Miniprotein binders against Putative cysteine synthase. Designs and how they scored, part 22

Target 1, 336 residues: Putative cysteine synthase, of Sinorhizobium fredii (p55708)
Amino acid sequence: MLHTTVTQLIGQTPVMSIDVPGRNATLVLKIEKNNPGGSMKDRMARSMVIAALQDGRLPPGGTIVESSSGNTGTGLALAALEFGLRFIAVVDHHAAPDKIRMMRALGAEIRYVEGDFREDEVAVVERQRLAAQLGAQLPGALFMNQSDNPANPEGYTGLVDELVAQLPDGIDAFVGCVGTGGSMTGISQRLKRNNPAVRTIAVEPAGSIVFGKPGHPYYQSGTGTPAGDEVGKVLDYGCIDEGVQVTDTQAFETARYIARRKGLLVGGSTGGAIYKALEFIGAGKLTGTVVTTVADGGEKYLGTIFDEEWMAKRRLLDPAIAAQLDGWLFGKARAA
Short names: E, the ipSAE of ESMFold2; O, the ipSAE of OpenDDE; V2, 0.75 times the mean of E and O plus 0.25 times the DockQ between their complexes.

## First folded at step 10 (miniprotein)

Design w8 (at its last look DockQ between E and O 0.77; V2 from the best seeds 0.00; counts 0 for: pae O 5.0 > 1.5, SAP 77.143 > 70)
Fold by ESMFold2, look of step 10:
Structure w8 (fold): chain B 336 residues (1-336), chain A 116 residues (1-116)
Amino acid sequence: as target 1 above (336 residues)
Amino acid sequence: SPEELFRQAYRYLLRGRFDEALKILEEVVKINPDHPRALYNIALVYFWKGNTEKSIETFERAIEVDPSNVLYWLWLAWLLYRTGRPEEARKVLEEALQRFPESERLKYLLERLKEE
């Protein structure tokens, strides 16, 4: 197919498997880092903009506003460029300079919130407040409001359609990251509609409040709900069989491991999802075809999770994680 | 039947599957030629595919079928403006404002076009 726009290149991403010897399970990775903006968020960004233009909430030539310094911001920037819109990205001073440069290269306007925050503290509530204010006050503007926007989870239904076609023998489990709840909800609801027996496991950072645990700072980006923020209204707990936490160390060491051993450069939250998927497979709790997503690529994290000094300074290195992964991927089942 | 086809086409739109959506939307228009939401979405798809000439033509048809929807007038005027036809865009907006004299969106767009 010869496409004429960048947004038509979103989706139709490949799958690959990782061997898990000695188990009645196959770990399948949906390679969402291959989207043109570099992440699965391209799908929801396109969906939210199309919905708003289609139903008239957003006029032609209007302005979209969102709180994001990450993958949602990149996805919205490319959608805005392609659909003739302005995009205002609301960020805080913790935003990585390269992520801001990427959004500017795609034509985004950057707005900073005010405040003096700790390194491990994010101003999510203040960013969302400013984004809502700009959407309400600027002529022809609309706050996309990804956490409450039903077009967010709806944007992922095509991902499931792709998986069903790519895996005709079926899907027994999905292990996914949960932040706003958009991808977890959209994927899980659609999978369960196809097969009500499918197991759905939601992975949040340790320190995220999605499943009622006490909040504390964490380094994983683009996932979780931090203390002081509210869980997104789009999250449907009814389609999630189990919520689990993954530490930054587990997530980042796994991402580093996968790069070294498989040649696949994945983002930090993907490392967390892979770690938990392997843990569940290794414990015999998941069998059959177990799907997770490579939500974004590790290329965005070369100065952080793939930098040993950055990891060491934050006490995130733990060689026991690699040993554990060796046991799951190259060892024999532990009987007792 | 036409409403179910329209809902199916809309789901393709949200996924960016514009060719699939167009095929279904054209079937809706064959069944019900006066289905203004189908014409509106066909016009949007042509814009999203980069075919502004067909988008403009289809918005003109949508206005003919249902002149009471201000969105069709806004889109037509904006498309004419961005393709270098600002006098036609102004005429469309002035006609629309006679039908919708209280529309702040129309007033705003007309004021922007006067700056040319």
Scores: ipSAE 0.653, ipTM 0.883, lowest interface PAE 1.6, mean pLDDT 89
Fold by OpenDDE base, look of step 10:
Structure w8 (fold): chain B 336 residues (1-336), chain A 116 residues (1-116)
Amino acid sequence: as target 1 above (336 residues)
Amino acid sequence: SPEELFRQAYRYLLRGRFDEALKILEEVVKINPDHPRALYNIALVYFWKGNTEKSIETFERAIEVDPSNVLYWLWLAWLLYRTGRPEEARKVLEEALQRFPESERLKYLLERLKEE
């Protein structure tokens, strides 16, 4: 059937397997970067909008408001187009210019938070406050509040159904990133419902507070909960077997490695998830079919993660990570 | 059951599978012609597929079945407005306001129509 709307292109994303030599395990990547907005957030964005329309919380021709770093905003922009809505994206001064440009290109209205924020300070709290304010003050507006919206995790049910169909021999583990917690919750709950034996590993940046570790600054975007922010209410800890941290260096070097060795451009958070998945497989902690989502694409990070100078300036480069990855993926002895 | 079918249709809607959803919803309406949620979602599907005229017609039917749902009136008025039928939209809103005098959403839409 021919698609007539861009949102019909959401989902049915391909999977790619990566063999792990010497281990009874296969890493499977669900290529969510292939969604029309370029990320898995398209799913939950549309889900939230549909839910709001169906239950009357969002009037026809209304306005949706959200705080976003880019992926959610892009997804919401697509949904807004589909349903004839206005979309206001609340951003801070740290928002990547290209992400803002993408949202604008899709018709989003951009609102910046006001205030003096440090370059390393994520104004997530202020963005959320402003978004909530706009949602309350504008007639016909609704703050989507992705971190506290049950339609967020619900939006990933279809992703699991696709995976189950694509992997008839079963899924043994899921390694996912945790930001708001929506994808981790939605995917993990559904997987465990189908098979309670499925192992779920949630990956957050080192410096994130989701699993009770001390907060500190990190460069990974769109994942984790920074210090001073609140963990998303949509996160269900009960469906997570283990919460682990990945460093920026591990995440970004892995993303760089996957591009060079496998020809797939993945985002930073995905790099982290892949690193941890392989680490667990390498340690014998995960076996069988291990699934990780490619949440977004490396195309969004060409000037950062994939820029040697950008990485070097921030002291994020570590050749040892590439050597470690070679060891896991090609059985090569770690170059001493 | 009609409810099970409806839930199935909803899952298709979340996935953007409008044709499959529509097929199931039509089955729901066949079983239960007065199923207001099914009619509502059919109307939405038509809208999302770009068939605004069928959407309008279906919302009209939905209102006939359940005039107590303000959402149907809102959608109908909005669709009429968006299709260049502002006078008809106004009439719908005026009628709706008689039924729902405290609806801020209806008032908002009516005010917006007056400004244009």
Scores: ipSAE 0.038, ipTM 0.342, lowest interface PAE 5.0, mean pLDDT 89
ESMFold2 (binder alone), look of step 10: mean pLDDT 84; pTM 0.794

## First folded at step 11 (miniprotein)

Design b1 (from w1 with K23E)
Amino acid sequence: SPEELFRQAYRYLLRGRFDEALERLEEVVKENPDHPRALYNIALVYFWQGNTEKSIETFERAIEVDPSNVLYWLWLAWLLYRTGRPEEARKVLEEALQRFPESERLKELLERLKEE
ESMFold2 (binder alone), alone request of step 11: mean pLDDT 83; pTM 0.789

Design b11 (from w1 with V29R)
Amino acid sequence: SPEELFRQAYRYLLRGRFDEALKRLEEVRKENPDHPRALYNIALVYFWQGNTEKSIETFERAIEVDPSNVLYWLWLAWLLYRTGRPEEARKVLEEALQRFPESERLKELLERLKEE
ESMFold2 (binder alone), alone request of step 11: mean pLDDT 84; pTM 0.790

Design b13 (from w1 with P36A)
Amino acid sequence: SPEELFRQAYRYLLRGRFDEALKRLEEVVKENPDHARALYNIALVYFWQGNTEKSIETFERAIEVDPSNVLYWLWLAWLLYRTGRPEEARKVLEEALQRFPESERLKELLERLKEE
ESMFold2 (binder alone), alone request of step 11: mean pLDDT 84; pTM 0.803

Design b14 (from w1 with T52D)
Amino acid sequence: SPEELFRQAYRYLLRGRFDEALKRLEEVVKENPDHPRALYNIALVYFWQGNDEKSIETFERAIEVDPSNVLYWLWLAWLLYRTGRPEEARKVLEEALQRFPESERLKELLERLKEE
ESMFold2 (binder alone), alone request of step 11: mean pLDDT 84; pTM 0.798

Design b15 (from w1 with K54E T58R)
Amino acid sequence: SPEELFRQAYRYLLRGRFDEALKRLEEVVKENPDHPRALYNIALVYFWQGNTEESIERFERAIEVDPSNVLYWLWLAWLLYRTGRPEEARKVLEEALQRFPESERLKELLERLKEE
ESMFold2 (binder alone), alone request of step 11: mean pLDDT 83; pTM 0.785

Design b18 (from w1 with V70A)
Amino acid sequence: SPEELFRQAYRYLLRGRFDEALKRLEEVVKENPDHPRALYNIALVYFWQGNTEKSIETFERAIEVDPSNALYWLWLAWLLYRTGRPEEARKVLEEALQRFPESERLKELLERLKEE
ESMFold2 (binder alone), alone request of step 11: mean pLDDT 84; pTM 0.793

Design b2 (from w1 with K30E)
Amino acid sequence: SPEELFRQAYRYLLRGRFDEALKRLEEVVEENPDHPRALYNIALVYFWQGNTEKSIETFERAIEVDPSNVLYWLWLAWLLYRTGRPEEARKVLEEALQRFPESERLKELLERLKEE
ESMFold2 (binder alone), alone request of step 11: mean pLDDT 83; pTM 0.788

Design b20 (from w1 with P86D)
Amino acid sequence: SPEELFRQAYRYLLRGRFDEALKRLEEVVKENPDHPRALYNIALVYFWQGNTEKSIETFERAIEVDPSNVLYWLWLAWLLYRTGRDEEARKVLEEALQRFPESERLKELLERLKEE
ESMFold2 (binder alone), alone request of step 11: mean pLDDT 84; pTM 0.794

Design b25 (from w1 with Y81H)
Amino acid sequence: SPEELFRQAYRYLLRGRFDEALKRLEEVVKENPDHPRALYNIALVYFWQGNTEKSIETFERAIEVDPSNVLYWLWLAWLLHRTGRPEEARKVLEEALQRFPESERLKELLERLKEE
ESMFold2 (binder alone), alone request of step 11: mean pLDDT 84; pTM 0.793

Design b29 (from w1 with E31R)
Amino acid sequence: SPEELFRQAYRYLLRGRFDEALKRLEEVVKRNPDHPRALYNIALVYFWQGNTEKSIETFERAIEVDPSNVLYWLWLAWLLYRTGRPEEARKVLEEALQRFPESERLKELLERLKEE
ESMFold2 (binder alone), alone request of step 11: mean pLDDT 83; pTM 0.788

Design b8 (from w1 with Y12L)
Amino acid sequence: SPEELFRQAYRLLLRGRFDEALKRLEEVVKENPDHPRALYNIALVYFWQGNTEKSIETFERAIEVDPSNVLYWLWLAWLLYRTGRPEEARKVLEEALQRFPESERLKELLERLKEE
ESMFold2 (binder alone), alone request of step 11: mean pLDDT 84; pTM 0.791

## First folded at step 12 (miniprotein)

Design x2 (from w1 with V29E T52D L74A E108Y; at its last look DockQ between E and O 0.56; V2 from the best seeds 0.00; counts 0 for: pae E 2.5 > 1.5)
Fold by ESMFold2, look of step 12:
Structure x2 (fold): chain B 336 residues (1-336), chain A 116 residues (1-116)
Amino acid sequence: as target 1 above (336 residues)
Amino acid sequence: SPEELFRQAYRYLLRGRFDEALKRLEEVEKENPDHPRALYNIALVYFWQGNDEKSIETFERAIEVDPSNVLYWAWLAWLLYRTGRPEEARKVLEEALQRFPESERLKYLLERLKEE
């Protein structure tokens, strides 16, 4: 199909299987890094902007506002370009310079949270407050509010339609990352409408508070809810069969393993989801067709997850993880 | 029914499946020619596909069918401006502000035209 705009390239992403010999399961990866902005967030960004333009909350030529320097910010910057809008990204000084450069290249305006913030201070709350304030006070502006915006989870329902068409033998389980809850909710609700027996496993970083565990710092980006922030109101706990945590070491070593053994550069949160999917398969907890998403690509993490010095400095290297993955993928698993 | 077709089109629009949305909207128009809501959504899809001229033409038709909807006027004026027709955009805004003097979106758009 010959498309004429970049936002038309969002979706219709391929699937790839990972062989798991000796198990009654197939791990299937939905390759969401292939979206034009590099992540699955392109889907929700387009959805939120279209909804606001259609219902008149946002005038043509208006301004969208959001707290993000990550994948949501990239998706919104791209959508703003395509729909003729201004985009203000509210960030703090912890934002990665390359992510700021990317948003500027896509035409975003950058607004920093004012004041002195300690290295360990949770600036995300202050960024969200400023984003809401700008959306309410600037003429023609609207805070997208991804954590409480129903167009967020709705943007992912097309992903499920694609999966159903791509996997005609059916889907028995979905293992997904949970941040705001948009993708986990949108995917899980629609999967369960198609098959109420499908099992849905939500994966958060160890130190994330989504499932009520104590908060502590973690390095995984684009996922989880850190201490001091609120769990996204779009998250529907009722469509999640189990919430589990994955450590940074497990997530990042798995991402490195998949790159080396399968030639697929995946992001850190994807490594965590793959690790937990394989752990559940190896324990006999998941059978049949088990789907997870490659939410973003590893190309964004070449200076971190895929940098030996960066990993070693943070004591994130653990060769036992690769051995564990070898056991799950190429030998008999530990007894269930 | 027409209501179901609009719901289907809206769901496709939020997913960026513009061709499928157009198909549903054309089914509405086949049942009820010159339906203003169908014209509005068709015009949006043309804009989102990058077909500015067909979008402008369809918004003009939507206004002819239902001049009471401020969204049609705002979109038309903005599209005319961004496609290098600023005098036509200003004329459309002037006409729209006679009908909708309290419209914040028209006032905002007028200020944007002054800035450029």
Scores: ipSAE 0.436, ipTM 0.770, lowest interface PAE 2.5, mean pLDDT 88
Fold by OpenDDE base, look of step 12:
Formats: C-alpha cells, sequence, structure tokens
Structure x2 (fold): chain B 336 residues (1-336), chain A 116 residues (1-116)
C-alpha cells in the first residue's frame, strides 16, 4: 500500500523475539519505536484527537494543548498536522532535549513551566496546571489531559489486534510500563478479553506511587506517577495482575545492554520493562510467549542513558546488571 | 445499537479504515434518518478520505436538519476554505455570524482563516 500521509505510518510495527535459554519462554518485543513519531504514543495521540473532533470538543482550526515529556507531544504534533490544528506542548526540564526539538520541528509551540526543580524531579503537576490554564484561556483550545482521557487506552486496541495476528500461537504474558496507565490498560484489557489466562505485569519506576510505594525522585522519563501527582484515571488496576518497580539503574543499564548485545536502541522505560520481564522469566514466574513493547527508541537518549559520563556522574552505572542479563539471555553463570 | 455502531466506526478510524467507518455510520443514518451525530461524523470521514464534495454536501444537510448547531456552520466554512472555495466560506461565516452573533468561536475562525 502506498501511503500519502505520515499518520498512515502509525501501527503495523514489527515484532522481534529473544530466546531465553534454559527456560520455556520467549521474550517478544513489539517495536513501537517504528511509529513515525518514534513511540507508541502516536497511537493514543491520534486517538484522542479523533475522539475530540468527532465529539465536537475540538473545533475546526482549534488548538490542542497537552503536558508532555515529549512522546505524547510528538504524536499530538503529527495529529495536529493531519487535521489542520495548532498544538501547544507544555514541557519541563525533565524532557529530553531532542524530544523538544522534534516537537518544534513538527510545528508545535513549546511552553516551559517555570520553577526551581531538581534534575531528578518531575514537574508533572506544574505542567498540568499550565496546560489546563492555556486550554481554558485560548479560543478553540482543548486540553487533552491524557491521564484522564478515555481515548488514551482505546488508542492501543489496534496494537493488540496486530500482536494477535503476529503471534498466532498465543500470548501468555504482557509486561508493560505504566505512566498515565493508558497503554497498560488498553493492551491488558483487550488481551484478557481474548484470553483471561494472560498474565499482565505493570512496571513503574522505583519512586513512583502507582502501586502504593513511597514516592521519591527518579530519572526515568515519561513513566510512573511522581509523588504529589495523581494516578491517571485511565488506569484500570483490575486488568493488572501484578505491579512492580524497576530502578533507574536497572532500566538504563538494560537499555545500554540491549544496544550492545542485540543492536536495538530502546528507551529507558523499555529497558526497565525488559529487565523485569527477564527477571520474571528467570525466576520461573512467567513462561511461554512474553510480550513487551519497545515504547520509544534509544535515539532520544544518546546524550543521557547512552552517555557513560552522564550515567557515571549520576551514579547510575552498575556492571552487575549486565552480568545478570548475560545470565538470563546467554546462560552465562556470572556473579551479579 | 447506534452507540455500538459509533464505537465501531471510531475503532475503524483509529486504524485508518475510513470505508468501514463510513459503513457503520451510514447504517446509523439509515436506521435513523437525518441523525445529527451520524451526519456530522459522515461529513468528517468524507473529508478525511479526500471526498470534499460529499463532505460539504453532508454538512449542508446537517445544517438543514439542525441549523442551531454552530459547529456545523464552523466546519462547513472551514472545509470550504480548505478546499479552495474561500468566497463561499466567507458567505457561510457571514450567515453564521448573523445567526450566532455572540459566537466567539466563529469570530476566531474568521481570524484564523485570514492567517492562512
Amino acid sequence: as target 1 above (336 residues)
Amino acid sequence: SPEELFRQAYRYLLRGRFDEALKRLEEVEKENPDHPRALYNIALVYFWQGNDEKSIETFERAIEVDPSNVLYWAWLAWLLYRTGRPEEARKVLEEALQRFPESERLKYLLERLKEE
């Protein structure tokens, strides 16, 4: 099929399998970094815009407003172009510079939150406030509010349909990241409708409050709910079998490892999901076909996660993680 | 049910399957002639498919069915403008502003069109 618009390139992403030696399990990566915006958020962004247009909440020539760490904003920028809309992205200091550059390149207006924040602090609350304010002040504007937008999880139903078609022998488990909760909910609900026996594991950063653990700062971006923020209303706890935490070190070292050993550049949250998936497989807690999404690509983190000096300065390096991963993926007995 | 058909149409739109979306929406319209929501969504899908003439025609029909809906007027004007019919777009906006003199949205749209 010959596509004529960039948004037609959303979806139909490939899958790649990774064998886990000595275990009756295969890790399958759904390569959502291959969406035109570089992340799985392209799906939900377009979904939210279409829903708003159909409901009449977003008028012709209107303005989309959203708080974003970058991935949602990039997806919304693409959707804005498709439908002749304007887009204002509200960002903070925690956003990767290349994500901001990408949104700007796609015609987004960038607004920064103001305040004194630590480097490891997420200013999600302030972003939401500013985005809501702009949505209320500007004629024809709509604050998308992705964490509370039912069109968010709905945007991932097509992803599941693709997976089911790509994996005819069935899916036994899904390990996903939880930020707003949209992807985790959308994917897990649909998987369980198809097969109630599917195991679903939600992964959040250590320091996230989604599963009731104490909040503290973390470096992972675009995932988790920081202290002082509210868990997204789109999150359905009923479709999650287990919620677990992954440290920044585990997540980032895994991302670095996957690049070096498998030649695939994955983002930090994906690194965390892969680590936890392998941990569960290694412990015998998950068997069969275990699916994890590559939510975005490592290309957006070359100056952070993939920069050794950046990692070292923040004490995020741990060679024991690589040893552990070697043990799981190559059957190497290394002391971790 | 109409609601289920709308849901199905939405799902097809998410996947870029406009023809299937139209089929569901048209089924609603068939069972509920001149259903405003159906007409509105049909018009949008036609536009997204690149069928400008059918889109415009459908919005005109929607306005006939419910002339009190300012959004239909806004979309009609905008679509006319976007499809290279600026004079007709202006006429629609002028008529709409007569009907809805307090509509800030229509005023804003008029300014927005001038910027393009």
Scores: ipSAE 0.673, ipTM 0.873, lowest interface PAE 0.9, mean pLDDT 93
ESMFold2 (binder alone), look of step 12: mean pLDDT 82; pTM 0.772

Design x3 (from w1 with E31R T52D L74A E108W; at its last look DockQ between E and O 0.71; V2 from the best seeds 0.00; counts 0 for: SAP 76.898 > 70)
Fold by ESMFold2, look of step 12:
Structure x3 (fold): chain B 336 residues (1-336), chain A 116 residues (1-116)
Amino acid sequence: as target 1 above (336 residues)
Amino acid sequence: SPEELFRQAYRYLLRGRFDEALKRLEEVVKRNPDHPRALYNIALVYFWQGNDEKSIETFERAIEVDPSNVLYWAWLAWLLYRTGRPEEARKVLEEALQRFPESERLKWLLERLKEE
């Protein structure tokens, strides 16, 4: 179809499969890095802006404010540009330079929080506070508040509609990352509406507090809820069958492995979801069609996850992970 | 059933399926040509599709049907200005401010348009 706007290019992303030898399971990847802003967050960003304009919370020519130095910020910058709005992205000094450059290229105004922060510490609470303050104090501004915005999870219902059409033989499980809970909630609720038997597994970084584990620093970005922050109000625990943790090493070594062995550059959170999906399949806990998302591309992480020195300095390298993945993807068949 | 048509249109809007949303909203207008909520949403869909001229025409119709909604006036004035019709935008905004002198939204829009 011939579209006239960039926001109409969001969605309709392809799927690809990876067979798991010796198990009755196929890992299906929904390629959300193909969205025009580079991630699945384009869907929720468009949804939140449309909702705010439609119901009058955001005036014409107004200003969007949000706490994000990542994929949500890029998606909001794109939507703001196309809908004639200004966008203020509230960030901290740990933000990746390339992510900031992308938002600036799309017209975003960047505002930094003040304070001293360590490399393994993010200023998420202070970013949230400043974003809320700007939304309340600037005339014509609105804080999108992604963690408490119902249009966030609603923006992912189209992803499920696409999956159902692309996989007519059915979907047996979804393994997804959980940050604010928007994508996990939106995808899981709609999948279970279509098939109540579908298994839904939420993956958080080790050190995230979403499922009640002790908090500690982690390097995975765009996912999890760090210590000192509250779990997003959009998260519906009732649609999640199991919550699990993945370490930074497991996530990042898997992303590196998939790039080298499969030719697909995936982001760090995707590496975590793939690792846990394969672990569950290998343990016989998941069978049939197991879906996860390639939430963003590894192209954004060439200076970190795909940089040997960056990984080594942080003690994130572990060759045993590649051996585990070899066993799951190329090893001998095992009977159930 | 108009409320069900609005719910269907809203779900399509959030998925970016503007043509499907428009079909539902146009069915409301077919049944009630002077339905201001439907006209407002149709005008927004035209704007999101990049059809500025149809959006302007539909906001003008929404104001004709319900001149008491400040948001319709704000949208029309802003859209006229951004599409290169600043004298028409000024006239619309002046009329709106005469009708709604207390509107903080219209006062804000005046300052916002000066920054353009």
Scores: ipSAE 0.671, ipTM 0.892, lowest interface PAE 1.5, mean pLDDT 90
Fold by OpenDDE base, look of step 12:
Structure x3 (fold): chain B 336 residues (1-336), chain A 116 residues (1-116)
Amino acid sequence: as target 1 above (336 residues)
Amino acid sequence: SPEELFRQAYRYLLRGRFDEALKRLEEVVKRNPDHPRALYNIALVYFWQGNDEKSIETFERAIEVDPSNVLYWAWLAWLLYRTGRPEEARKVLEEALQRFPESERLKWLLERLKEE
């Protein structure tokens, strides 16, 4: 089919397998960075806009407002273009500069939250407040509120249909990140409907409060629920078999490792999911076909995660992580 | 059921499968000719496909089925304006405002059209 709009390029992303030596398991990466906005958020963004248009909550020529670290905003910018809408992205200091640049390039209006925040502090609460305010004050505007929007998880049903078609021998486990909870819920619910034996592992940053652990600052962007915020209503704990945490160091070193060893640029949250997937496989807790989504690409983090000086300054480097990954993927512990 | 068909149509929309969505929505209309939501969604799909003429025609049909829905009037007026038919758009808005004099949406749309 010859596509005529960029949003028609959403979905139908490829899969890539990584063999795990000595284990009866294969790690399969769903390459969602190949969506036109560069992330899996394109799916849910389009879903939320379509739902709002269908429900009449967005008027013709209306304005979308959303709080975003960048990926959702990029997806919403694309959707706004497709449907003749305006888009206002509410951002904070934690957003990657290139994500902001991308949204702006796509015609989004950027609004910044005000206040003094630490570099490792997420200002999600303030973003939500400002976005809600703008949605209420501006005529024809709608605050999308992705964390509480039922159209968020619905946007990932197509992703599962693709996976099922791509993996005819079946899916045994899914390891996903938890931010708003939309992708984890949407994917896990549908996988379990197809096969109730599918194991689902939800990964959040160390310092996230989704699974009841103490909150503290973290550098991972676009994932987890920080202290002081509320867990997204779209998250269905009933479809999650286990919730686990991954440190910034584990996540970022894994992303760096995948780039160097496999030539694939993945984002930080993806690095964390891959690390935990391999950890579970290495421990014999997961077997068979284990799926993880490449939620976004490392291209958005070249000046942070993939910058050695940036990592070193923040004490995020640990060569032991690379050694651990070598052990899992090549069966030989390389001397750190 | 018509409701299940409607849900199926939505799933196809999420996947950019507009032809399949339309097929399901048309089936809903066949089973329930007075289903205004189905006509509304058909009109939206035509709009998204760039078929402005069919979209306009379908919104007109939707209004005939349910003239109490202000949203249909708003969409019709906006589409007429966007397709270079401003006089017809104004006429639709005038008629709509007579029906819905307190509609903030219609007032907002009227101002929005003036800015373009």
Scores: ipSAE 0.584, ipTM 0.850, lowest interface PAE 1.0, mean pLDDT 92
ESMFold2 (binder alone), look of step 12: mean pLDDT 82; pTM 0.778

